# Ledger of designs, part 106: miniprotein binders against Mucin-6 (MUC6)

Target 1, 185 residues: Mucin-6 (MUC6), of Homo sapiens (Human) (q6w4x9r395to579)
Amino acid sequence: GHCSLEGGSFVTTFDARPYRFHGTCTYILLQSPQLPEDGALMAVYDKSGVSHSETSLVAVVYLSRQDKIVISQDEVVTNNGEAKWLPYKTRNITVFRQTSTHLQMATSFGLELVVQLRPIFQAYVTVGPQFRGQTRGLCGNFNGDTTDDFTTSMGIAEGTASLFVDSWRAGNCPAALERETDPCS
Key: E = the ipSAE of ESMFold2; O = the ipSAE of OpenDDE; V2 = 0.75 times the mean of E and O plus 0.25 times the DockQ between their complexes.

## First folded at step 20 (miniprotein)

Design am11 (from hm1 with L83W; at its last look DockQ between E and O 0.83; V2 from the best seeds 0.75)
Fold by ESMFold2, look of step 20:
Structure am11 (fold): chain B 185 residues (1-185), chain A 83 residues (1-83)
Amino acid sequence: as target 1 above (185 residues)
Amino acid sequence: SMKRIRVYIEVEGDPEKILEASDKIYEIAEELGVEVFVYIREDGLTTVIWVEGDEEKVKEFVERVREILKELGAKVEVEEEEW
């Protein structure tokens, strides 16, 4: 399965459903029982211009009961608040420089993350077949059916990307203000 | 002490009501200077509150948040670890 975060705010799900959204928050990108220690992959978006419609990816976070690994737009990798030199290795996770413009996080549990640092910050998530039908978040549910990829954190299928994405907020963000000032769809 | 800790809080209860309280939880986190993530776990039933920061501030955060969650009728399990 392949999920991508490209451009300023474009996402393509594991089931190849494309969508775009506006938001400046941390969102759940991927959850699955296949990730150890209640692991989750998160995406951090921030404003890239003066309007609410101009947002872009600035970091990707892998979070579990044991780890917090942050890969940010300024090419810094941190784990539990401590900056790391690459390659960085734990028992199950290795982060290394794939090319001059790309970093890779490889894991023993079937999750692979490739981050493009330049010309703009983009991310590519790959999961093994054991994840089929067992994912949640912005990358969808990986069940081969694009019609239910917009399933919220409460298990409700939504017809629009904005309601779906908003349900996956995982950090302190001005979601109430954004909803009040959004010029609407 | 400059010891930093993290705490993993599992909350059993109505996830919608718990998420409605998240603004207050984030307000407390900002006041105390601790980092917090609040989200529904992959089982769709359990809300997680992940917090890290200065030991004294995190412990204060946990106690204040437990009171809020108790008022919502939620059941809370807390796991602390040092890093």
Scores: ipSAE 0.610, ipTM 0.815, lowest interface PAE 1.5, mean pLDDT 82
Fold by OpenDDE base, look of step 20:
Structure am11 (fold): chain B 185 residues (1-185), chain A 83 residues (1-83)
Amino acid sequence: as target 1 above (185 residues)
Amino acid sequence: SMKRIRVYIEVEGDPEKILEASDKIYEIAEELGVEVFVYIREDGLTTVIWVEGDEEKVKEFVERVREILKELGAKVEVEEEEW
C-alpha cells in the first residue's frame, strides 16, 4: 500500500482515494496492530500563509511507547529532543538520507517512509501486504475499497474529509476545512 | 536542567467523553510546558495520552490528568520511561 501526502494539503490513501483538507494539527496517518509497541505515524500540518486554505505538511512523526522520531524540513529529532546525525538507527528503525532532497525511514516491520524535504515538504508511506485491511488513519484502511476510507477513529464512516480528518487529530487544533481536490494544484 | 521523562498513559473509558475532556488536557500540557499527544489506539477503544518533558512537570501533568480522568470514571494505566 502506498499513501502520499503532497502539495501541502493533498492526501492519497492506500486505496488510492485522493482528497484534500486544510488543517493545522497533528493527525494520525497510520495505526496498525502490525506496528510494534503501539506505533503510530503522524503528520504535522501548519499554516503556510495568511488564508485558511494555506496549509502545509511541516513534519512527520513516528511515535511508539519507546520511540519518538520527528522528521522536519531541517532536522531529524529523536528521543530527548536532540537532533541526530544521519544515519540514525534504533532497534527496528533506520533513518537515512536517500538523496540530497529525500530522507528515508526504513523499518524491520514493513513500514517505509520517504520524505521529500525540498522544494515542497512531502511524504510517502509504504506498507507491506501484511498491513492489508489492518490500517487506520488518514491513509485509510488498505482494503481495496475507496468508499470506506473515511472511517473515523471511532469506526464511523464519514461523508466529508473534514470530519474524517478531525477524528484523527492527535493534538490541540481547530477544525479542518474541506476543499475539493484539484489535480492541477 | 531537569531530567526528561516520557509517560505513556492508557485510558479505558468512553473515548468520546475522554475526547471531550482533551481540551483541558491540552491546556494543562501547555501550562506546564510538556509535549502531549492524545489519540485513540488502534483498537478503537483505548485512549492514549503520550506526554514528554521535564520530570517534575510531567509528573504534575500526570497527577492533574488522573484527576480529570477519575471524574470521568475512566481506568488509567501509567507507564513511565526514563532516558
Scores: ipSAE 0.822, ipTM 0.922, lowest interface PAE 0.5, mean pLDDT 92
ESMFold2 (binder alone), look of step 20: mean pLDDT 79; pTM 0.769

Design am12 (from hm1 with E81Y L83F; at its last look DockQ between E and O 0.79; V2 from the best seeds 0.77)
Fold by ESMFold2, look of step 20:
Structure am12 (fold): chain B 185 residues (1-185), chain A 83 residues (1-83)
Amino acid sequence: as target 1 above (185 residues)
Amino acid sequence: SMKRIRVYIEVEGDPEKILEASDKIYEIAEELGVEVFVYIREDGLTTVIWVEGDEEKVKEFVERVREILKELGAKVEVEEYEF
């Protein structure tokens, strides 16, 4: 399964459902029982002038009870908040420089993340077949059916991206930014 | 303490009501200078509050958040992880 986060806050789900949204928060990109230690992949969006949209991806975070790996435009941050020299390895995860412009996070549990650092920050998520029907978040549910990929964190299938995306907020969105977020946009 | 810790709080209760309290939880995190994520676990029933920072500040955060959760009638499990 393949999920992409591309310029202008465009997302394509594991079921190939494309959508776009406007938001300046941290969102759950992927949850699954296949991720060890209650792992989750998160996407951080902020306002940008790079794309023709108001917001763009600025970081991807892998979070579990054992790991916090942050890949951002500026640095990779680990469990103790320190930037790490690449290649960086934990028990199950290796982060390395794929090319001069791309970083890769490879795992023993079927998750792969490729991050393009320039010319703009973009991310590509690949999961093995064991994840089929067992994912939640902005990347959809990977069940082969695009009509229910907009399932919210409360299990409600929505017809629009805005309510779906807003339900997957996981980080602090300052009160002013939260008030500027339009769940119907 | 100079030590950094991570605490993983599992909350059973109505996720919608717990998420409505997330603004207050994030406000406490900002006051104490700790990093927090609040989200619904993949089971759709458990809310996770993940917090990391200075040991003393994280423990104060946990104490204050437990009080909020107690007022909501939620059941909580707290797991501490040193990294």
Scores: ipSAE 0.677, ipTM 0.849, lowest interface PAE 1.2, mean pLDDT 83
Fold by OpenDDE base, look of step 20:
Structure am12 (fold): chain B 185 residues (1-185), chain A 83 residues (1-83)
Amino acid sequence: as target 1 above (185 residues)
Amino acid sequence: SMKRIRVYIEVEGDPEKILEASDKIYEIAEELGVEVFVYIREDGLTTVIWVEGDEEKVKEFVERVREILKELGAKVEVEEYEF
């Protein structure tokens, strides 16, 4: 499964459902029992301009009981809050520079993350086949059905992206706004 | 500099009620200067409060949050991690 966070406010789920939202919070991208130690992948969005529609991805966070890894445009921060030199390695996770503009987080448990740092901060999430039907969050449920991707954290199907996204907040934030997906925006 | 710790709190109770109380949890976190995430776990039932910061501040956070959760009738399991 491939999930993408592009253009500041665009998401494409594992099931290839595209949608757009404007929020300024930390959201759960991916939860799964396949992630060890209650792991979760999160996305941090912030304001990128004066308008409510000017929001962008600013960081990706992998959070578990034992690990916290924050990938932002300028640094990789781990458990102790310090910026780390790359490559950074834990028991199951390696973060390294893939290209001059891309970082990669590789794992032993079937999660791969590629982060484009510039010119636009974007993220690409890949999960192995063992995750099929066992994912939840903004990246959807990876079951081949796009119609149920907007399932909330409480298991309720939502009709709008804003309500769906709001259900996956992991921080204190205002309500997300829904906007039609425009590939040119 | 104080020792930095992480506490993982599992909360069993109505997730909706816990989330309603999350505003207060975030306020406490801000007051104490600790990093906090509040979300429902993959089981869709258990609420997680993930907190990290200075040991003294995290401990105070945990105690204050316990009081809130107690009032809600929630069951709380707390695990502490050191770096």
Scores: ipSAE 0.859, ipTM 0.939, lowest interface PAE 0.5, mean pLDDT 93
ESMFold2 (binder alone), look of step 20: mean pLDDT 80; pTM 0.783

Design am13 (from hm1 with E35Q E52T; at its last look DockQ between E and O 0.01; V2 from the best seeds 0.00; counts 0 for: pae O 2.3 > 1.5, placed apart)
Fold by ESMFold2, look of step 20:
Structure am13 (fold): chain B 185 residues (1-185), chain A 83 residues (1-83)
Amino acid sequence: as target 1 above (185 residues)
Amino acid sequence: SMKRIRVYIEVEGDPEKILEASDKIYEIAEELGVQVFVYIREDGLTTVIWVTGDEEKVKEFVERVREILKELGAKVEVEEEEL
């Protein structure tokens, strides 16, 4: 299964449902019982222009009971706040430079993440077939049916992307929108 | 002490009510300078509060958040690990 986070805050789910949203929070991209130690993949979005509707991906976070691996647009990879040289390996995760512009996080549990660093920060999530019907988050539920990919964190199928995405918020949404018209910003 | 710790809090209770309190939890985290995530776990029943930072600040965060959760009648399990 494939999920993508592309420029302009466009998302394509594991079931190939495209949508776009605008937000400046951290969101759950993928949860599944297939991820060890209560693992979750998260996406961090921030303001990318002068308009409230201009938001973009600025980091991807893999969070578990043991690890907080952050791959950010400043091209620094950290685990639990400590910067790491690449290639970086844990017992079940390896992060390495795939090309001059792409980083890859490979895992032993069927999750693969490819991050495009330049010209724009984008992410591509691949999961093995064992994840079918067992995913939650912005990447949808991977059940072969696009009509219920917008299932909220409360288990409610929504018809709009905005309500669906807001339900998957996992971090503070800074009050940056109140400062959008600040001439010093 | 400048020792860094991670605390993983599992909260059993009505996820909707706990998430309604999340803005207060984020305000406490900002005040204390700790990093926090609040989300519903894949089981759909457990809310997780994941926090890291300086040991003294994280412990104060946990104490204040326990009070909020006690008011909601939620059951709490806490796991701590030094980083």
Scores: ipSAE 0.695, ipTM 0.865, lowest interface PAE 1.2, mean pLDDT 86
Fold by OpenDDE base, look of step 20:
Structure am13 (fold): chain B 185 residues (1-185), chain A 83 residues (1-83)
Amino acid sequence: as target 1 above (185 residues)
Amino acid sequence: SMKRIRVYIEVEGDPEKILEASDKIYEIAEELGVQVFVYIREDGLTTVIWVTGDEEKVKEFVERVREILKELGAKVEVEEEEL
């Protein structure tokens, strides 16, 4: 399964459903029983311009009972809030520089994250086949059906992205604004 | 509207040689107007290429890149997803 966060406000789910939104909150990208220690992958969005429609991904966070890793454009921060030199390695997670503009988080449990730092902060999430049908969050449920990807945190299927995205907020933030996909797409 | 697709390419070969070819890959992507990302997996043996865009352009990209990779003696696995 491959999920991507691109262009500041564009998401493509594991089931290859594309959608756009504008929000300035932290959202759950991926939760799964396949992630150890109640692990979750989250995305942090913030304003990138003067208008409400100018939002962008600014950080990706992996959070579990044992680990907290924040990847931003400027640094990698761990549980104690300290910036770490790369490569950074824990028991089952390694963060390292892939290229001059890309970081990678590799894990022993079937999750892979690649982050493009510049010129646009973008994220690419890959999960193994063991995650099929066992994922939830903005990346969808990885069951091969795009029509139910907008399932909220409460298990309700939504027809639009706005309510879906808002349901996966990890903090007290303003509501997200849905933007229609390019009709030419 | 034009159909958009995403292609995930796994490449087994000399990562260094593939990386050297990456500049050309990115140039092709720019030419065709597709979005591409190339990276090497932690194993240091597998290179991954993500490409997204209009179906026709992505397919052309894949074919051109496949030719490059073939010349490098790499094995290529392609996964296509309709968006």
Scores: ipSAE 0.171, ipTM 0.578, lowest interface PAE 2.3, mean pLDDT 89
ESMFold2 (binder alone), look of step 20: mean pLDDT 81; pTM 0.793

Design am14 (from hm1 with E52Y; at its last look DockQ between E and O 0.84; V2 from the best seeds 0.79)
Fold by OpenDDE base, look of step 20:
Parts: C-alpha cells; structure tokens; sequence
Structure am14 (fold): chain B 185 residues (1-185), chain A 83 residues (1-83)
C-alpha cells in the first residue's frame, strides 16, 4: 500500500482515494497492530500563509513506546530532543539520506517512509501486504475499497474529509476544512 | 537544567468522553509548557496520552490530568521514562 501527502494539503490513501483538507495540527496517518510497540505514524501540518487554505505538511512523527522520531525540513529529532546525524539507527528503524532532497525511514516491520524535504515538504508511506485491512488513520484502511476510507478513529464512516480528518487529530488544533481535490494543483 | 522525561498514560474509558475532555488536557499542557499527544490506540478503545518535557512540569501535568480522568471514571496506567 502506498499513501502520499503532497502539495501541502493533498492526501492519497492506501486505496488510492485522493482528498484534500486544511488543518494545522498533528494527525494520525497510520495505526496498525503490525506496528510494534504501539507505533503510530503522524503528520504535522501548519499554516503556510495568511489564508485558511494555506496549510502545509511540516513534519512527520513516528511515535512508539521505544522511539519518537520527528522528521522535519531541517532536522531529524529523537526522544531526547536533539538533532541527530544521519544515518540514525534504532533497533528496528533506520533514518538515512536517500538523496540530496529526500530522507528515508526504513524499518524491519514493513513500514517505509520517504520524505521529500525540498522544494515542497512531502511524504510517501509504504506498507507491506501484511498491513492489508489492518490500517487506520488518514492513510485509510488498505482494504481495496475507497468508499470506506473515511472511517473515523471511533469506527464511524464519514462522508466528508473534514470530519474524517478531525477525528484523527493527535494534538490541539482547529477543525479541518474540506476542499475540492485537483490533481493538477 | 531540569531532567527531561517522557510519560505514557494509558486510559481505559469511553473514548468519546476522553476526547471531550481533551481540550482541557491540551490547555494544561500549554500552561505547563509540555508536549502532549492524545489519541485512541489502534484497538479503538484505549486512549493514549504521551507527554514530554521537564520532569517537574510533566509530573504536574500527569497529576492534573489524572484528576480529570478520575472524574470521568476512567482507569489510568502511567509509565515514566527518563530521556
């Protein structure tokens, strides 16, 4: 499964459902029993301009009982709050520079993350087949059905992206706004 | 410089009620200057609270949040780790 966070406010789920939202907090991208140590992948969005529609991804956070890894445009920060030199390795996770503009978080448990740092901060999440039907969050449920991707954290199917996204907040933030998706934008 | 710690709080209770109380939790975090994450675990039942910061502030946060959760009738397990 491939989930993408692109263009500042666009998400494509594992089931290839595209949607757009505007929010300025931390959201759960991916939860799964396949992630060890109660792991969760999160996305941090912030204002990128003056208008409500000017929001962008600013960081990705992997949080588990073992690790906190924050990948931002300028640095990789771990549990102790210190920036780390790359490659950074834990028991199951390695963060390294893939290209001059891309970082990669590789894991031993079937999660891969590629982060484009510049010119636009974007993220690409890949999960193995063992995750099929066992994911939740903004990246959807990876079951091959796009119509149920907007399932909330409490298991309720929502018709709008805004309510769906709001249900996955992991921090204090205002309500997200749903906007029309434009593949060309 | 004060010691930094991370605390994991596992909350057993109605996730909806916990979510309703989350605004207050975030306010406390802001007041104390600690970093906090609050979300429902993958089981859809258990609420998880992570908090990061200076030991003294984190401990105060935990105590205040514990009181809130107690009033909601939730069961709370707390794990502390030095960073």
Amino acid sequence: as target 1 above (185 residues)
Amino acid sequence: SMKRIRVYIEVEGDPEKILEASDKIYEIAEELGVEVFVYIREDGLTTVIWVYGDEEKVKEFVERVREILKELGAKVEVEEEEL
Scores: ipSAE 0.795, ipTM 0.917, lowest interface PAE 0.5, mean pLDDT 93
Fold by ESMFold2, look of step 20:
Structure am14 (fold): chain B 185 residues (1-185), chain A 83 residues (1-83)
Amino acid sequence: as target 1 above (185 residues)
Amino acid sequence: SMKRIRVYIEVEGDPEKILEASDKIYEIAEELGVEVFVYIREDGLTTVIWVYGDEEKVKEFVERVREILKELGAKVEVEEEEL
């Protein structure tokens, strides 16, 4: 299964459902019982331009009971707040530079993350077939049916991306995006 | 100069009620200068809270958040680790 975060604001789910959203928080991309140690993959979005509606991906976070790996658009990789030189290995995770513009996080548990650093920050999530029907988050439920990919953290299928995305918030929003709530008149 | 720690809080209770309290939890985090994540675990039943920061501030955060969660009737299990 493949999930992508492209163009700063576009998502394509494991079931190939495309959508776009605007938001400035940390969101759950992927949860699954297949991720060890209560693992979760998260995406961080922030304001990316002069318009109040322009937001883009600025970091990807893998969080578990053992690790908090952050890959950010400044090309710094940290684990539990400490900067790491690449290649960086734990027992079941390896982060390395794939090309001059791409980093890769490979794991022993069927999750692969590729991050494009330039020209714009994008992310590509790949999971093995053992994840089928066992995922939750912005990347959808991976059940072969696009009609319920907008399932919220409370298990409700929504018809719009905004309600679905809002339900997957996992961190506080920066206060700097007040203009998003004050549209032009 | 203070130790940095992380704390994992596992919360048993109604996830919807606990998530409704998350804005207050984030307010406390900003006040104390700690990094926090709040979300429903993949089982759909348990809310987890991660907090990272200076030991003194994280421990104060945990105490204040325990009060909020107790008022909601939730039970908590706390695990602490030095970073």
Scores: ipSAE 0.741, ipTM 0.875, lowest interface PAE 0.9, mean pLDDT 86
ESMFold2 (binder alone), look of step 20: mean pLDDT 80; pTM 0.790

Design am15 (from hm1 with E27K E30R; at its last look DockQ between E and O 0.80; V2 from the best seeds 0.78)
Fold by ESMFold2, look of step 20:
Structure am15 (fold): chain B 185 residues (1-185), chain A 83 residues (1-83)
Amino acid sequence: as target 1 above (185 residues)
Amino acid sequence: SMKRIRVYIEVEGDPEKILEASDKIYKIARELGVEVFVYIREDGLTTVIWVEGDEEKVKEFVERVREILKELGAKVEVEEEEL
């Protein structure tokens, strides 16, 4: 399965459902029992223009009991707050420079993350077939049905991307941006 | 230069009520200068409050958040590690 985070806050789910949202928070992209030690993939969005409605991806975070790997648009890779030289390898994760403009995080548990650093910071998430029907978050549930990809953290299917995205907040959001509910204006 | 710790607060209770309290939790985090994530674990039943920062500030955060969670009737388990 493939999930992409592109341009000005555009997301395409594992079931190929596209949507856009606005926000300056950290969100859960992916949770699954297939990720060891309570692993989660998170996306960090920040203001990218002259208004709060212009937001873009600024970092991707892999969080577990063991690791907090941050790949950010400043091209620095950290784990648990310490900068790491590439290639960086743990028991089950390897982060390396795929090309001059792309970094890759490969894992032994079927998650692969490719981050385009330039010209625009974008991310591409790939999961193996063992994840089918066992994902949650902004990347959807990977069940082959786009009609329920907007399932909230409470397990409720929403018709609106904004309510769905808001339910997956995992970090602090400025109060002003909490009032944005419609991904299309 | 300051000692840094990470604490996992695992909360069992009504996830909706716990997430309603998240704005208060984030406010405490901003006041104390600690980094926080609040999210529901993939089992859909446990809310995780992940916090990291200066040891004294994190411990104060944990005590204040425990009080909020106690008011909600939540069961709490806390795990600490030094960074």
Scores: ipSAE 0.706, ipTM 0.864, lowest interface PAE 1.1, mean pLDDT 85
Fold by OpenDDE base, look of step 20:
Structure am15 (fold): chain B 185 residues (1-185), chain A 83 residues (1-83)
Amino acid sequence: as target 1 above (185 residues)
Amino acid sequence: SMKRIRVYIEVEGDPEKILEASDKIYKIARELGVEVFVYIREDGLTTVIWVEGDEEKVKEFVERVREILKELGAKVEVEEEEL
């Protein structure tokens, strides 16, 4: 399965459903029992301009009981809050420079992440076949059906991207009044 | 420099109610200068509160959050790790 976060506000799910949203929170991209130690992949969005439609991906976070890895445009930060020299290695995760503009997070458990740093910060998530039907988050459920990709964190199918995305917020959110997610703005 | 710690909180309770309270949790985190993530685990039942920062601030955060969760009738398990 391939999930992409492109153009600042566009997402393509594992099932190849494209959608757009504008938000300024951290959202769950991927949860799965296949991720060890309660692992979750998250996306951090922030304002990139003055309007509500001016939002962009600014970081990707992998979070587990044991590890925190933050990949941003300028740095890779791990558990101790310090920027790390690459390659960075844990027991089952390696972060390294793939190209001059791309970083890669490789894992032993079937998750791969490629992050384009410039000119636009973009992310590409790949999961192995063992993840089929066992994923949740903004990247969808990887079951071959695009019509149910907008399933909320509580298992409810939503018809709009806004409500779907909002259900997957995981942090760094402004006040509710400021969290207007508009997929069409 | 103060010691940094990570606290992993598992919350058993109505995820919807906890989600509704998450704005308060985030506000507390911002006030205290700690990093926090709040999300429902893949099981769809358990809410996780992940927090990291200076020990004193994290502990204060945990206490304040416990109070919120208590009011919601949630059960809380807390794991602390030194960084």
Scores: ipSAE 0.827, ipTM 0.926, lowest interface PAE 0.5, mean pLDDT 93
ESMFold2 (binder alone), look of step 20: mean pLDDT 83; pTM 0.820

Design am3 (from hm1 with E10Q V48I; at its last look DockQ between E and O 0.78; V2 from the best seeds 0.77)
Fold by ESMFold2, look of step 20:
Structure am3 (fold): chain B 185 residues (1-185), chain A 83 residues (1-83)
Amino acid sequence: as target 1 above (185 residues)
Amino acid sequence: SMKRIRVYIQVEGDPEKILEASDKIYEIAEELGVEVFVYIREDGLTTIIWVEGDEEKVKEFVERVREILKELGAKVEVEEEEL
């Protein structure tokens, strides 16, 4: 299964359902019982500066009871708040530079993350077949059916990306600010 | 104030109501300077409050958040881990 975060604001789910959203928050990309130690993959979005309402991906976080691995636009990789030299290995995770512009996090539990650092910060999530029907989050449920990929954290299938995405917030998010009106000159 | 700890709080109760309280929980975290995530676990029944920071600040965070959760009728299990 493949899930992608591209163009700053576009997502394609494990079931190939594309959508776009804007929000300044940390969101759950992927939860699954296949991830050890209550693992979750999260994405951090922030304002892109293109317009007042547009946001883009700025970091990816793998969180578990043992690890908090952060891969961010500044190209520094941390685990539990400490900067790490690459290649970096734990007992079940290896993070390494795949190319001059791409980092890879490989795991023993069927999760693979590839992060494009430049020219645009993008992320590609791959999970093995053992994850089928056992995923939750912005990457969808991986059940082969796009009609319920917008299932919220409360188990409700939504018809819009915005309600679905909002339900997967996991971090401190600023209050939703309406677009500030600027006069045209 | 030099020791850093991580606390993993498992909360039993209505996840929707607990998530509605998350703004207050995040406000406390910002005041105390601790890092926090609040989310529903993959089982759909348990809400996780993950917090990390200075030991005394994290302990204060946990005490204040327990009071919020008690007012919601929620039950909590707390696991502390030194980093």
Scores: ipSAE 0.672, ipTM 0.841, lowest interface PAE 1.2, mean pLDDT 85
Fold by OpenDDE base, look of step 20:
Structure am3 (fold): chain B 185 residues (1-185), chain A 83 residues (1-83)
Amino acid sequence: as target 1 above (185 residues)
Amino acid sequence: SMKRIRVYIQVEGDPEKILEASDKIYEIAEELGVEVFVYIREDGLTTIIWVEGDEEKVKEFVERVREILKELGAKVEVEEEEL
């Protein structure tokens, strides 16, 4: 499964459902029982301009009982709150520079993250087949059905992206705004 | 410099009620200068409060949050890790 966060406010789910939202919060991107130690991948959005529609991805956070990894445009911060030299390695996670503009987080449990740092901060999430039907968050449920991707954290199907996204907040933030647009447009 | 710790709080209770109380949790975190995430675990039932910061501040945060959660009738499990 491939999930992408592109263009500042566009998301394409594992099931290839595209949607757009405008929020300035931290959201659960991916949860799964396949992630060890209650692992969760999160996306941090912030204001990129004056209007409510000017929002962008500014960081990706992997959070578990034992680890916190924050990948932002300028740095990689880990458990001790310090910027780390790359490659950074834990027991099952490695963060390294893939290219001059891309970082990669590789794991032993079937999660891979590629982050484009420049010119636009974007993220690409890949999960193995073992994750099929076992994911939740902004990236959807990876079950091959796009119509149920907007399932909230409480298991309720929502018809709008804003309500769906808001249900996945992991911080104290204002409500998200919805705009249904093609990410490729 | 003060020791930094991480506390992982598992909260058993109505996630909706806990979410309603989350505003206060975030306010406390902001007041104390600790980093906090509040979210429902992958099971869809348990709420997680993840907090990190200076030991003294995190401990104070935990105590204050415990009080809030107690009023909600939630069961709380706390795990602490030194960073």
Scores: ipSAE 0.850, ipTM 0.935, lowest interface PAE 0.5, mean pLDDT 93
ESMFold2 (binder alone), look of step 20: mean pLDDT 83; pTM 0.819

